# VH-VL binders against Mitochondrial distribution and morphology protein 38 (MDM38), part 8

Target 1, 223 residues: Mitochondrial distribution and morphology protein 38 (MDM38), of Saccharomyces cerevisiae (q08179r182to404)
Amino acid sequence: KLIEIRKKTSEFLHETLEESNLITYNTIENAEKKQKFLNFFRKLYSAKEGKIMTFQHDEISAIAQMFKNDSVLDNLSRPQLAAMSKFMSLRPFGNDNMLRYQIRSKLKDIMNDDKTIDYEGVESLSQEELYQACVSRGMKAYGVSKEDLVDNLKVWLELRLRQKIPSVLMVLSSTFTFGGLPKENYSKAFSPLAEKKETKSKYDDLLDLYYDGILQVLSSIPD

## First folded at step 1 (VH-VL)

Design O7 (framework fv_ozuriftamab)
Fold by ESMFold2-Fast, scan of step 1:
Structure O7 (fold): chain C 223 residues (1-223), chain A 121 residues (1-121), chain B 106 residues (1-106)
Amino acid sequence: as target 1 above (223 residues)
Amino acid sequence: EVQLVQSGAEVKKPGESLRISCKGSGYSFTSYWMHWVRQAPGQGLEWMGGIYPGDSDTGYNQKFKGRVTISADKSISTAYLQWSSLKASDTAMYYCARQGIAAAGYYFDYWGQGTLVTVSS
Amino acid sequence: AIQLTQSPSSLSASVGDRVTITCSATSSVSYMHWYLQKPGQSPQLLIYLGSNRASGVPDRFSGSGSGTDFTLKISRVEAEDVGVYYCMQGTHWPPTFGQGTKVEIK
């Protein structure tokens, strides 16, 4: 039942994210960052128009870091907030502000849990704690090996705590693992992972997958 | 050897202010949520709220929001529960408890010994 | 808020008996946690995330269940197991406790 709920909410979010302006240009802190933002999206739009472009991890991180959880949530519609709430295993209720509060509280819980897990070390978690942590973060966990769950959680912690990727973007990127085959317009922004990463480690492959997911979320932003 | 040590019993009159404490040791105090749980005489357990000491982020049960303040001093690994004006209905045993790892929910892995608060005229 | 109802409210058992306590939630929760409060003592964690025993908890204690119905079992109760048992859910805000089940040993 969780898998079905996550598939349905992921498909809905993917279909509607194009209608949401997740960040406004004038909320970016300074002129240098604004210029980097514009250059990144110009490059992204060029890739969508068929030009071959390469996106570096640090480039994606720099742009993702400009987003704030509250700003993203403020720009999501009530149906999108309800879908995100359901994806995160919350029971949606109340008005828009109550939904945003519930999602913010859940994101804070995950962030604080991230810090605790990072301090103790991922390998210190019991099998059930590890499974629960991965499920709570929107990862596929049923039928996944313990080693793969450990690697997934380590990648999550790297992106959240070291790369400072906002929690909301991490959750939205996770919906691409449950949404089935991505839309053609999203996939045109970058090459298939398997083709590029034949010789990479599993950790590096997962890291690329998460960056790819973040890039897909960013590519949904209207011109 | 995680340990939570709470302040001693208190006897107060209605309208008085009070602050009780919970000192954590044997773990990274700033890395775990600390919660407050109330138990009225002869009754069950009731969650009041909690704090993440690392950034002082708080959450409250709506029943107690505005009636109490939860805070923490990370330099001495101590969490606080404070009332500006006590009522007789605040008479209860108050426990602090540390939150275990559970992103999808809350559970409390270590508990303090409790602080008995008696409010009577 | 999710309401948790425990059954029975109280029971009396002899050493060596099997004890079963149930906890029903008004809507689905991911996991149930269980606590024991011995007379005059603070609550202590017994079972967390459904079926995991807390450090130092004897293997005679086990937890099971899913959705809205959860169970705590003591395979062979001992004198030291006397006290009040509480279930707790933390899946939905706010976290809530059951009303408690008092276990007395004959």
Scores: ipSAE 0.005, ipTM 0.525, lowest interface PAE 11.9, mean pLDDT 81

Design O8 (from O1, 14 letters changed; framework fv_ozuriftamab)
Fold by ESMFold2-Fast, scan of step 1:
Structure O8 (fold): chain C 223 residues (1-223), chain A 120 residues (1-120), chain B 106 residues (1-106)
Amino acid sequence: as target 1 above (223 residues)
Amino acid sequence: EVQLVQSGAEVKKPGESLRISCKGSGYTFTSYYMHWVRQAPGQGLEWMGGINPSGGSTGYNQKFKGRVTISADKSISTAYLQWSSLKASDTAMYYCARGEWLVPDYFDYWGQGTLVTVSS
Amino acid sequence: AIQLTQSPSSLSASVGDRVTITCSATSSVSYMHWYLQKPGQSPQLLIYLGSNRASGVPDRFSGSGSGTDFTLKISRVEAEDVGVYYCMQALQTPYTFGQGTKVEIK
């Protein structure tokens, strides 16, 4: 039962990420980038304390780009690695290094697939291929229209290939976004007028949702 | 049906060695962790350690590390808890319990318990 | 190590009463698991991952909470619910249990 497993692993990761140092201040070599990193997180922690703060997509991307898949995976605990593996429909086994290898291998497969899909065009995929592509990337796909699957995959490719967001942050972001969007997509799937009217706007909404997810992952980093 | 069957009660003297067992049946033994939990007379539950039977990797509560050995024989679906030299303070009920998943580990099935009494 | 403290340590309830047991952790544990040990028996799983009922557990049992504070509720206690209730965290080793809450039925 994929949906139940994904909900449980998402909740676990959401609650435990604050216990991990996904990137250490001292690994940021450039002094100017260190200052931007510190300023970003001070702003983020101010927002967590209830102050109204605005985050632009480009500032989120700039900070997210400082992360590397290997560094993030190295700082995740064994339970968190196992949860991430389960979320990605992998069977977790072995020690920390085996779990990291399993996740790295899956992320590499997804990255290669991303390049192929982007080159050929998302619209070239069949309904079944779109479904499998979305599922393998941790997206909600059951009960989602073909047009929404296309939009989801296009947003993933934009963030991954053009904004250079590390794939590990994309997967972790998906754990924070797994709740409500597919419900709304499903409810609107049977109204041709509503679907057509919102098709272009839905892409922008999904983009915002993914950036919010990335922001949630970044907000889990301890002071 | 899933069952964990433990070895019978033991009465030992301080300094003696002991090995107790927990046999799993009704499931794939190597797909789940096996844990040991102790309960001293009139007291609560205390986790001692666990083992992944597929690879043999173990984890211990530091309080018991070096004092007990946890092992498993996957060919007969049996986990073991062993002492090289028992002490009076080892008097307790010992339970084995199956860990359902790696994250977070919860104990869905428990053995009936093995009472170990250590007295002079 | 994460220490778990249960409240109350013991209680007496009449059949049909609502029983509430709390468990507080010294640091965030994500999820709490709950077990019942009936007199003379092995512990049995009641609630796992915070709010999920184990197989065969009546729906009068429910779990809630997050972070450091968790609660187990019995909406209408029955005579068979007598025993000691334990919370457990398995986020990090050593896995730890609360000290237990003894529930007696009048």
Scores: ipSAE 0.000, ipTM 0.428, lowest interface PAE 16.5, mean pLDDT 79

Design O9 (framework fv_ozuriftamab)
Fold by ESMFold2-Fast, scan of step 1:
Formats: sequence, structure tokens, C-alpha cells
Structure O9 (fold): chain C 223 residues (1-223), chain A 119 residues (1-119), chain B 106 residues (1-106)
Amino acid sequence: as target 1 above (223 residues)
Amino acid sequence: EVQLVQSGAEVKKPGESLRISCKGSGYSFTSYWMHWVRQAPGQGLEWMGGIDPSDSYTGYNQKFKGRVTISADKSISTAYLQWSSLKASDTAMYYCARLDSGSYYEDYWGQGTLVTVSS
Amino acid sequence: AIQLTQSPSSLSASVGDRVTITCSATSSVSYMHWYLQKPGQSPQLLIYLGSNRASGVPDRFSGSGSGTDFTLKISRVEAEDVGVYYCMQALQTPYTFGQGTKVEIK
């Protein structure tokens, strides 16, 4: 089953992400961005040690934007690339370069599809089209209501097209919905959800969940 | 070194069953898909399907789905292609192939198994 | 399924000639592979992922193209280049090959 495959690959990816340097500090373009990167990860390190921290959406986006799909994929090991491929319903075969090309091709298809859906409006899609769109993006879709599928896709488009978060980080964050191992109290301590809003919509709750997933991926990067 | 060694030529009658094999050596058998490619006499190459030996997950060309079974035994690093009932149209050269490998794109093909089905 | 059509179906060349073979796909593919099958032998990989030469392949072989149109070129054909050339896509299943281009050397 797809669900079982996604749970297994998600667990593997979460256990091994800390072994990968998803970005090289020295590839960050200017001194101001480097300092912002260092400050953010010092804050993450403090949160992992038990200090209660709050992360704003805009600061998470700013750091996530520094990552590039190609750079992330270049720093994933062969088993991690195979796991990501299986999670995305691709059939992994080939050397590392072929696996990266297969994943890049899939991500490119998703990026083109994102623009088309955004232009036409998420609500213009049939339930079958919504289901396929969510499945293709690594979202939990089986047994999910049409309303929830719409909200999931709208949040994806906000993060991808407006917040410019790399597709690869979005896919990796989605693994948390399929039996990933959240960092328990650390996830709550540093996530945007650590501070309760006075009023939240279902969309806002889902947005917070996605940002939390991104934080989990970023927290896997070695100091 | 990587090698794919296939079983020998077969001559069969229509309706008979057959299983041919492809043994991999010199690499981690479960780390790569094994594919089957067919070539009818005087014709081009046709992908039949493949298997991931790590979990026996298979993909088939729809043209061959239900007509053949692809399987693998990871304990002996061997992939199989099987027919329950051969037809004359199954006469062909059958290749197994590992379509990539290593840090470079490396392509390994077996020597081929000629299957002849005639009355 | 993505269908691949090669042109020409066959050609005859003299040693030292430039040979050009094209492959057209019914929909866009990110990468195209090229194979050579010499008489009585298994296929061997020449070009992978559009333009990369496989290990041991002479530099007279080159691949180019994108989208739906791809080309294999042999800058100066040699006698040992006789055989049938196939393009192949592995972007989606079923993986498909072109019908082949037979190259004969005079």
C-alpha cells in the first residue's frame, strides 16, 4: 500500500536527515544572510536543548528560501534519494544522478502544475483532481474530505508561490504526516504553534502545521 | 565486476510453461532494479517490465501484464521471467538488464536467452 | 505511453562520414538515452541523460536535444560502429525504445 510505503520512507528520512548537510554555509551569498542563517540556527539549537522559543512564519520562510532544490538533492545520500523517490510514488532506479533527475523532473512537473492550479483556482478542481494533486505532493489524501484537500492545496500554493519555499523542503516536511518521528516537546517548544492565537481558522491551523514540518526538517541540519 | 548471466536457450511448444533466469553478481542485488527487455526476430527492443528485488515490487508494460510474471529471489541474486502458457508470438530474444549503477551511469545487460515457441 | 520515432530507419555510410540520427517523442521527456546493438550482441549504452557519454564510449559520439526532439551524432563513423541504434526514454513507465536506425558501413 502507498500509506505503508510512505510511513516507512518517512521514518527512514527523519532518522537520517541529521547525517546530511542540506546546505553549505559558505554557499550563502552575502554576509547579512549568513548572519541571519547563523542566528536562526543558534535559536534552533537552544530550542532543541529545552529552551522555550517561538518562531515566526516570516523568519522560517526567510531561512527556507536560502535552500535550493538542487543543493538539497546533491547532499542527500543514495538511500535517502531512493526513499524520497518511493515517497513521491516514483520507481527508484539508476545511479545517484539518475535518481536526482527523476526527482527534479517530478518536482518540475509539480511546480508547473502549481502555477496552473493557482491561476484557475483550487476550487475549480474536481474531487478526483484534488485527490491526485494532493497525493502527488506527498499529502495525506485517502479518506480526507474535499474541503480539507482544498485547504491543504491552498496552503501548499501559499508556501510554494508566495513564500517561495523550495519544493524539496515541502516534500520532506510532508513526511511528518506519514509516521515521521516528531521531536516531541522540541517540536512544540520551537514551532509557531508554541504560542496560541486568540482566534484561528482551519486554514491557519494547517499553515502552522506546515511551518512546523519545515522547522523539523531545518532542525535536522547539524550545527 | 558486475555481471548478469542468463539461463540457456529454450525450445518449447505452445501451451507449455517456462521460467528463465538472470543471475546478478559483483554488486548489491537488492539495491538496483532488474529489467526485462524483449526482441522479436528482426524487430526492435521492447521493455517488458522490472522488479525491485528488495521488496519484490514489480512494474509491467501493460502489453505483457497478465501474460508473464517477473519475480526475484534475493537469497541467490536471481531474477525470473515466467510464462504459464507460451504462445508462438513469445518467440524472441529476452534480455535482463540493470539499466544503471554506481557513481556513473553504468548499464549492464545479460547475454540474452533465446526462446523459440513452435509446434 | 510515450512513443519514440527515429529517423532515418536505415542509412549507409562510408568510414569518416558524419552520421546524424533523430528521435522524436510524443510528449516532452527530461532525458533521452541512446543504445547501440552490434550484430549478434546485447545492446550497449552510448549516451545517457541526453548528452553524457557512457564509460568507454569514444568522443566521436554525442547527444543533444530537449523537449520532444533529440539527436545522436557520430562525427567520423568507423567500421566498428555498424549496428542498430535505439533511443530510449525512462521518464515514465512503460519505458519505451524507438524503432531503431540501422547503420551500415561501406
Scores: ipSAE 0.000, ipTM 0.425, lowest interface PAE 17.4, mean pLDDT 79

Design P1 (framework fv_prolgolimab)
Fold by ESMFold2-Fast, scan of step 1:
Structure P1 (fold): chain C 223 residues (1-223), chain A 121 residues (1-121), chain B 106 residues (1-106)
Amino acid sequence: as target 1 above (223 residues)
Amino acid sequence: QVQLVQSGGGLVQPGGSLRLSCAASGFTFSSYAMYWVRQVPGKGLEWVSAISGSGGSTYYADSVKGRFAISRVNAKNTMYLQMNSLRAEDTAVYYCAKDLWFGELSYFDYWGQGTLVTVSS
Amino acid sequence: QPVLTQPLSVSVALGQTARITCGGNNIGSKSVHWYQQKPGQAPVLVIYDDSDRPSGIPERFSGSNSGNTATLTISRAQAGDEADYYCQVWDSSTVVFGTGTKLTVL
């Protein structure tokens, strides 16, 4: 049931995210950041026109960091807020502001939990605690090994706490990683360049997958 | 507050064409997927077509593929169903319906009043 | 394409509990929605996502979904509950409705 709910809400969010003004160019305060923002999206539009482009992780992070949770939530429609709420295993209710408050409150709880887990160490969590942590963050957890749950949570903490990716973008990106399309079904133009020469660790593969998800969210922003 | 008002039904001869309209109010039209569902008088519900909020994705039941075309004009808050090559078995009450909030092909929280389409000579 | 099988009709006495089933292979892995349709009217959503109620739908209406059967339960049945009931799922880029059940309150 959770899997089907997440599939449907992911499909809806992917379909409708392009209709949202997650950020407007003129809300970016710094002239240097504005230019980075414009250059990044010109590169994305070139990729959408069929040109093969590569994106570095630090490049994706720099742009993602320009987003704020409140601004993103303020620009999502009621159906998108309800879908996001359901994806996060919340029971949506009330008007737009109540849905935004519900999501904002949940994201705050997750952020506080992130700091606690990071401080104590992911390996300190029991099996039940690992499972609930991953579920709460929109990760695939049913039938997933303890080792894979640990790696998923470590990647989340790296992106959230060290790369400073806004939690709202992390949740939206999870819709691409949870049970989303295989990489071969993505435009090859939207793959971050990570040199995958020889074998990579599971952690590195998950990190690439999350950056791909963030890139997909960013590519949904209208010109 | 949410309303779906339908128009465009009527009697048409086999092989003819007809266009149904569904005018929406009371919600942000472009944010919701919209559907057409039909019902032969005295029979059950049958899904016909769906369109995403942006209009970028369209879906059709096998029975109408290639003959029916769903579209929407978000600036006018209106959805359409263009029905071509009509057959006697297309005779039904056609309902437009709105998705609740969980993506296209989910479920229908509001329905139009229905429009009767009769295909007969 | 999967078929959602419902009983043609169900009868219930005033004040008693009616149960309407919707059968489908592995339907418990899907989200089931239920509609009530009274004569001459458009359908009305009464249950969504297996067990959730829209605003305005009384608590007497409840739903469950497990294995191969989803169930709409109407407790303390009232005369006004007489209607046709349809289950619905989303499957393979299509909307599938159940065959429908006529509920009679006696």
Scores: ipSAE 0.000, ipTM 0.418, lowest interface PAE 17.1, mean pLDDT 79

Design P10 (framework fv_prolgolimab)
Fold by ESMFold2-Fast, scan of step 1:
Structure P10 (fold): chain C 223 residues (1-223), chain A 124 residues (1-124), chain B 106 residues (1-106)
Amino acid sequence: as target 1 above (223 residues)
Amino acid sequence: QVQLVQSGGGLVQPGGSLRLSCAASGFTFSSYAMYWVRQVPGKGLEWVSAISGSGGSTYYADSVKGRFAISRVNAKNTMYLQMNSLRAEDTAVYYCAKGPYDFWSGYPTYFDYWGQGTLVTVSS
Amino acid sequence: QPVLTQPLSVSVALGQTARITCGGNNIGSKSVHWYQQKPGQAPVLVIYDDSDRPSGIPERFSGSNSGNTATLTISRAQAGDEADYYCQVWDSSTVVFGTGTKLTVL
């Protein structure tokens, strides 16, 4: 039965992760973090099987932080590498290692730019500089208000610099913003007990959008 | 080789206070959420309280909210339940239990290891 | 909070298959966990996330969950399986346990 095969495959993936067959899992530096990683993906696979699951922002950040640009890029297929290169306004060229190097270099440039913008303050940017910063990070910018561009960049800096989300996951998250997120059995974490009790600002909505994008990226990375 | 060892149960009068302890070993204590679940003799299981791995977040069943306080001292690998203003209906075996995650009680929250239980009797 | 409905008792002959149900509105959208409790002992997790077994739990124990009913199945029942069984879910703001089922092995 196909459903039984899917469930059996999920169990096999859990065992495979425990046996250190996943490259990312093998690069995690301590047993405690490895267990958190495994538990997160068990929960994520349950959501893929149709269960309604809740994911808190801190949980997503903790797991995302364990990824390294190199390990993510190594797990991306050639079509995904080419697509990412094109999305970042790079000319894809050469073999898989050359594509990974090209993307890695661009991510380093964005990271250095992130630090500069954070130091000077987002509000210090001219409208042209703000537009270019958002475009270079894969954000929708044409026809977007100045206030929305500022909020988008502030969310990016919060996730990249404070939450330490790897640059590659941030860029991949941005690709889902353009295409629309697949409907998942995930709910945005509003309260620790899965109850919504807060009011949301535009900044909070953007933050949720990026976390949803990160979840989609984590669920779509091939073994 | 995970172990949860409980202590601090006993007989107490209505309105009294009692502190339960749960000493953990065999896992990185600060990385996992911990829970209290109680069972009235001859009855079913009832969740009481939860605490995050860091101790920064605490949760309570409505029946104990405002009277019970959960805490942990990660340096000592020990979790506590401070029970105040005890009532006859609080009479139960109290179990400490470990969850599979650091983060709050939610999907797919379950209890992978349990302490031996400690009886709390609230009677005049 | 949902009510998790379990039969008060289930009887099974030695070597036969026992089935314990846990009924709840739209329970198939939730993860169901199962515990075994013998007199004077702490509960023991036997199934988590609907159908997964912890280390040390024999393959005779299996679980399913769809629609409004979750089921714990114990094949080739043994005398040692006689116990109280509890289902458990998370429901938004609380942990919910079923009322328990006493399994008797004849």
Scores: ipSAE 0.000, ipTM 0.437, lowest interface PAE 16.5, mean pLDDT 77

Design P11 (framework fv_prolgolimab)
Fold by ESMFold2-Fast, scan of step 1:
Structure P11 (fold): chain C 223 residues (1-223), chain A 120 residues (1-120), chain B 106 residues (1-106)
Amino acid sequence: as target 1 above (223 residues)
Amino acid sequence: QVQLVQSGGGLVQPGGSLRLSCAASGFTFSSYAMYWVRQVPGKGLEWVSAISGSGGSTYYADSVKGRFAISRVNAKNTMYLQMNSLRAEDTAVYYCARVKYSSSWRFDYWGQGTLVTVSS
Amino acid sequence: QPVLTQPLSVSVALGQTARITCGGNNIGSKSVHWYQQKPGQAPVLVIYDDSDRPSGIPERFSGSNSGNTATLTISRAQAGDEADYYCQVWDSSTVVFGTGTKLTVL
């Protein structure tokens, strides 16, 4: 069913992201941002070669913010657009432009919904509303407790509205919850996590998971 | 212009408590991890504690683990270090520092430092 | 746990080149940063990522990192370069600072 479709489309997208230029260097708006972009990817490539590197949430956010939904969608192939459409519970149809329009419209609907939920408070939603919100955003929802659905939605809103992570990267990072994260050659937060934090909440765990997903998407960009 | 302004130091007896503050300006505070680094007068630098930009992750040096608590209030652009069960060896100048996110992890800006003296 | 070993002191004559080393097992696989600290002041970043200079740091400052030794090089030394210098890396569980080197300009 849905979970099966999401798993298959996630696997396909992960296998093919390396063939896509999700952002072009020349679309970055100024010299300072271009330098940050280049330095970040040099760091990622160094980590892939075995050098010890640390990645912080704020540096992942800074790089992710440079991506634009339209630019990412323009650089995805038709099969990738179809897979993304299916992952988002849309019925893919038509040519590349129609698929891009379909996905763009869905992302806009989610963005408007994000603002409404944030305004009213995640805790104001009923169980059914929480379930539907999480499903619509590509999150695991079946068999998930109400508390976990609330935390997942709060993390999504933090990354989307406060960290300004583009919707398309959020959806692509969500595919890692179904396909599983590949091997790590980089650390999360300050360093490779040798011992777990005793005071860390489940919200903090989810936040780390989403940042790891974003980093995985970024690490898939061809060198 | 990035500024980190510290306060809250002073003299305290062994076993006592102090809270240090670091007020930030000139940048989006919530986007940066922040650190506390201390230095015994005339000696070298020692890392004490770290907190992520969101405040969701905290880290401590073994020497202070269980006694110190780092926190931040992003709405106030301020970071804190709550120091409990203070010992003579905690006597040091304490610096708050920002970690740069552009290409590598490094301390690009430091506060002026706050002296903490633990003596009887 | 790892220790970054620096010489306690280094002397250099005006206009000549000072070299400050930072020793650590396989330090060449890590990114090394260098800080300058003058008496009564907070540290200032002078080199990051082994060899890069922050804006405002003179070209006389350079760095290298290979094998078990990282080196901060200060060419054409000036009186104003007198300070303590610290190297720094990230270990898996902590931030590690070098033991520090006092540079005197004769």
Scores: ipSAE 0.000, ipTM 0.415, lowest interface PAE 17.0, mean pLDDT 78

Design P12 (framework fv_prolgolimab)
Fold by ESMFold2-Fast, scan of step 1:
Structure P12 (fold): chain C 223 residues (1-223), chain A 119 residues (1-119), chain B 106 residues (1-106)
Amino acid sequence: as target 1 above (223 residues)
Amino acid sequence: QVQLVQSGGGLVQPGGSLRLSCAASGFTFSSYAMSWVRQVPGKGLEWVSAISGSGGSTYYADSVKGRFAISRVNAKNTMYLQMNSLRAEDTAVYYCAKDEGYSYGYDYWGQGTLVTVSS
Amino acid sequence: QPVLTQPLSVSVALGQTARITCGGNNIGSKSVHWYQQKPGQAPVLVIYDDSDRPSGIPERFSGSNSGNTATLTISRAQAGDEADYYCQVWDSSTVVFGTGTKLTVL
């Protein structure tokens, strides 16, 4: 039932994200960052119009880092907040501010847990602990091998702690694993600069998948 | 509230062994990672070793790997550093430090224990 | 082993702003912590996770971290701020401390 709930809430969030203003351009510090932001979305909208564009991982990370959890949550509608709450296995309660508080508290719990797991090492976790960690982060965990759970969690920690991707974008990215919508236009945008696929590990494949998810979230922002 | 009280230390000859202790109080000991950090008199801070809250994971600086062993006994709220094959370069004040648990910063430190390795 | 480079010393006049830098390749991708150490005392955490202040640390202390440089800023410097300051990062199961900076309040 959890899988079905996550699939439905993911489909709803994906369909409605473009109605949201996830960042206010005027909150971006520094003129150089503003120009990079504009250039990125200009490129992204060209891709949406049918032009084949390529996106590097560092390019995606640089733009994602400009988002703040509070700004994203402030700009989500009540139905979107309720859907996100349900996706995170929370029981939606109260008004918009209560939903934002509930989600914010859950994201803080996950972030604190991320730092603890990273310090102790992912391999130190039991299979049950790995399963619970992956489930709490919106990952597919049922029927997944221990090795794959380890790789999934390592990728999450790399993006969250080292690439400093906001946790709210990480959770929204996870919704695309359950959405079932074809990633036709945006998957084509990924750069083939890592052309040596023969040396690519399972970890690298998962990393690409998460960057694809982040790009999908960013592509849902209106101009 | 939170206290880290160190013991052990002293003068030891090169090639000798010494064990440092760090007794913790005022927090749930098993929930926090702990580290040993040393400082040569008049010099900077150097990380030596770390141990996870459960004791299941241990980490060592390259300079001490194979010679030092970090451990903890959560039931006694105590962490240890077993120092073997000591060298003159190991002479330093040794601090135990508590990981904040959320940011990898060390929010509380012991008073320090001087270890002198000399002939 | 990665190295975090700090200036050996920084001087600041009473009431003025001191800035202590911590240089490291791609340090902006890591969480930086800052410690104050006075003679004969253990270090005290003054900034963690780039810019957060522990309880009891005055607002005069702030931090930033981007690109290859992290900075500890001490505004309205006081005589009591005179100490050695160290930056620190966690990197792949290794903890690295900066070379340390002596702050003199004139």
Scores: ipSAE 0.000, ipTM 0.431, lowest interface PAE 17.4, mean pLDDT 80

Design P2 (framework fv_prolgolimab)
Fold by ESMFold2-Fast, scan of step 1:
Structure P2 (fold): chain C 223 residues (1-223), chain A 120 residues (1-120), chain B 106 residues (1-106)
Amino acid sequence: as target 1 above (223 residues)
Amino acid sequence: QVQLVQSGGGLVQPGGSLRLSCAASGFTFSSYAMYWVRQVPGKGLEWVSAISGSGGSTYYADSVKGRFAISRVNAKNTMYLQMNSLRAEDTAVYYCAKDYYDSSGYYDYWGQGTLVTVSS
Amino acid sequence: QPVLTQPLSVSVALGQTARITCGGNNIGSKSVHWYQQKPGQAPVLVIYDDSDRPSGIPERFSGSNSGNTATLTISRAQAGDEADYYCQVWDSSTVVFGTGTKLTVL
């Protein structure tokens, strides 16, 4: 039930994100950041058109940090807000402002919970607490091992608390991860230069998957 | 019992104006998005307009944008569709409809419909 | 703008199963809702969110949605099921209805 809802809402959001201007270039006032933003999107559009490009995690984080939850939510249409609400396991009710408030409130609750979990340690959670934490963040949880749930939550905390990625982009990136887009699509934004596959941890795989999801969200932004 | 009772239809000349009303009862009106859907006799359903529960957000089909204005007066439990610059192709039965939730995008209750005929 | 394509008409024998399709690009990623409309009457919601039934709709009505096709299935068809059926989705800031299917019960 939930899995089906998440897959459907994910695919709808992927299809429609290009219709939304998630950031206004002219609102970036710092000249160095503006140049960094422009260079990043030139590189990203080259990758979208089939050129082999590589993206560093720090580069992706720096650009993602320029987005603000309120600005992103203000630029999403009513059906997109409803889809995001459904993806977050919320009842999509209220007018547009109530939908934005509902999503914002949920994201704030998750952020407060993130700080508590980070302080106490992910390993301190019971099996049930760990499962609920992952589910509430839009992660794949049913049939997932405890070790995998721990890794998923640790990746979320790294991106949210250390990399300062806006929670709205985290949710949108989760739709690309959870919805089961082919792995081939995830890799299109990265160069195929990953060596020593056997030494890559599950945590590193998930981290790459989330960063690729963020790239997919960013690549949906019009010029 | 949820009821949507419509009024205001009729015959009007091209270029004329008409206002449709949809009076609601049996639910907390201000908590639900409301819609107008029309149907040319013998043809299919076409979405016309939507209004959020608060009235703060309005949406229009491209075919009516700039000519039609949706509004609501929550204190009166009534929604309106002001139709200006009417054209022959606006001839249809107009239905008001209630969202299942506030903005779920599907409609659990419909009004009885009102015929609008635009003809000389 | 997206178009939801339905067959113009479907015929089913009394007691048999009718299937009405709704075609659209990546429709499986959207929530599909179905309405029944009898002559001279307002539409009635029979399926929402692909497969859920409103209270009062018999279990004979079911829905599915995958890939490019959503399907309304009416098992053990009755004379009273004869009607026009419309699928519906929302897309961006627009509500889209299917072209409609006339179901005839033989």
Scores: ipSAE 0.000, ipTM 0.403, lowest interface PAE 19.4, mean pLDDT 79

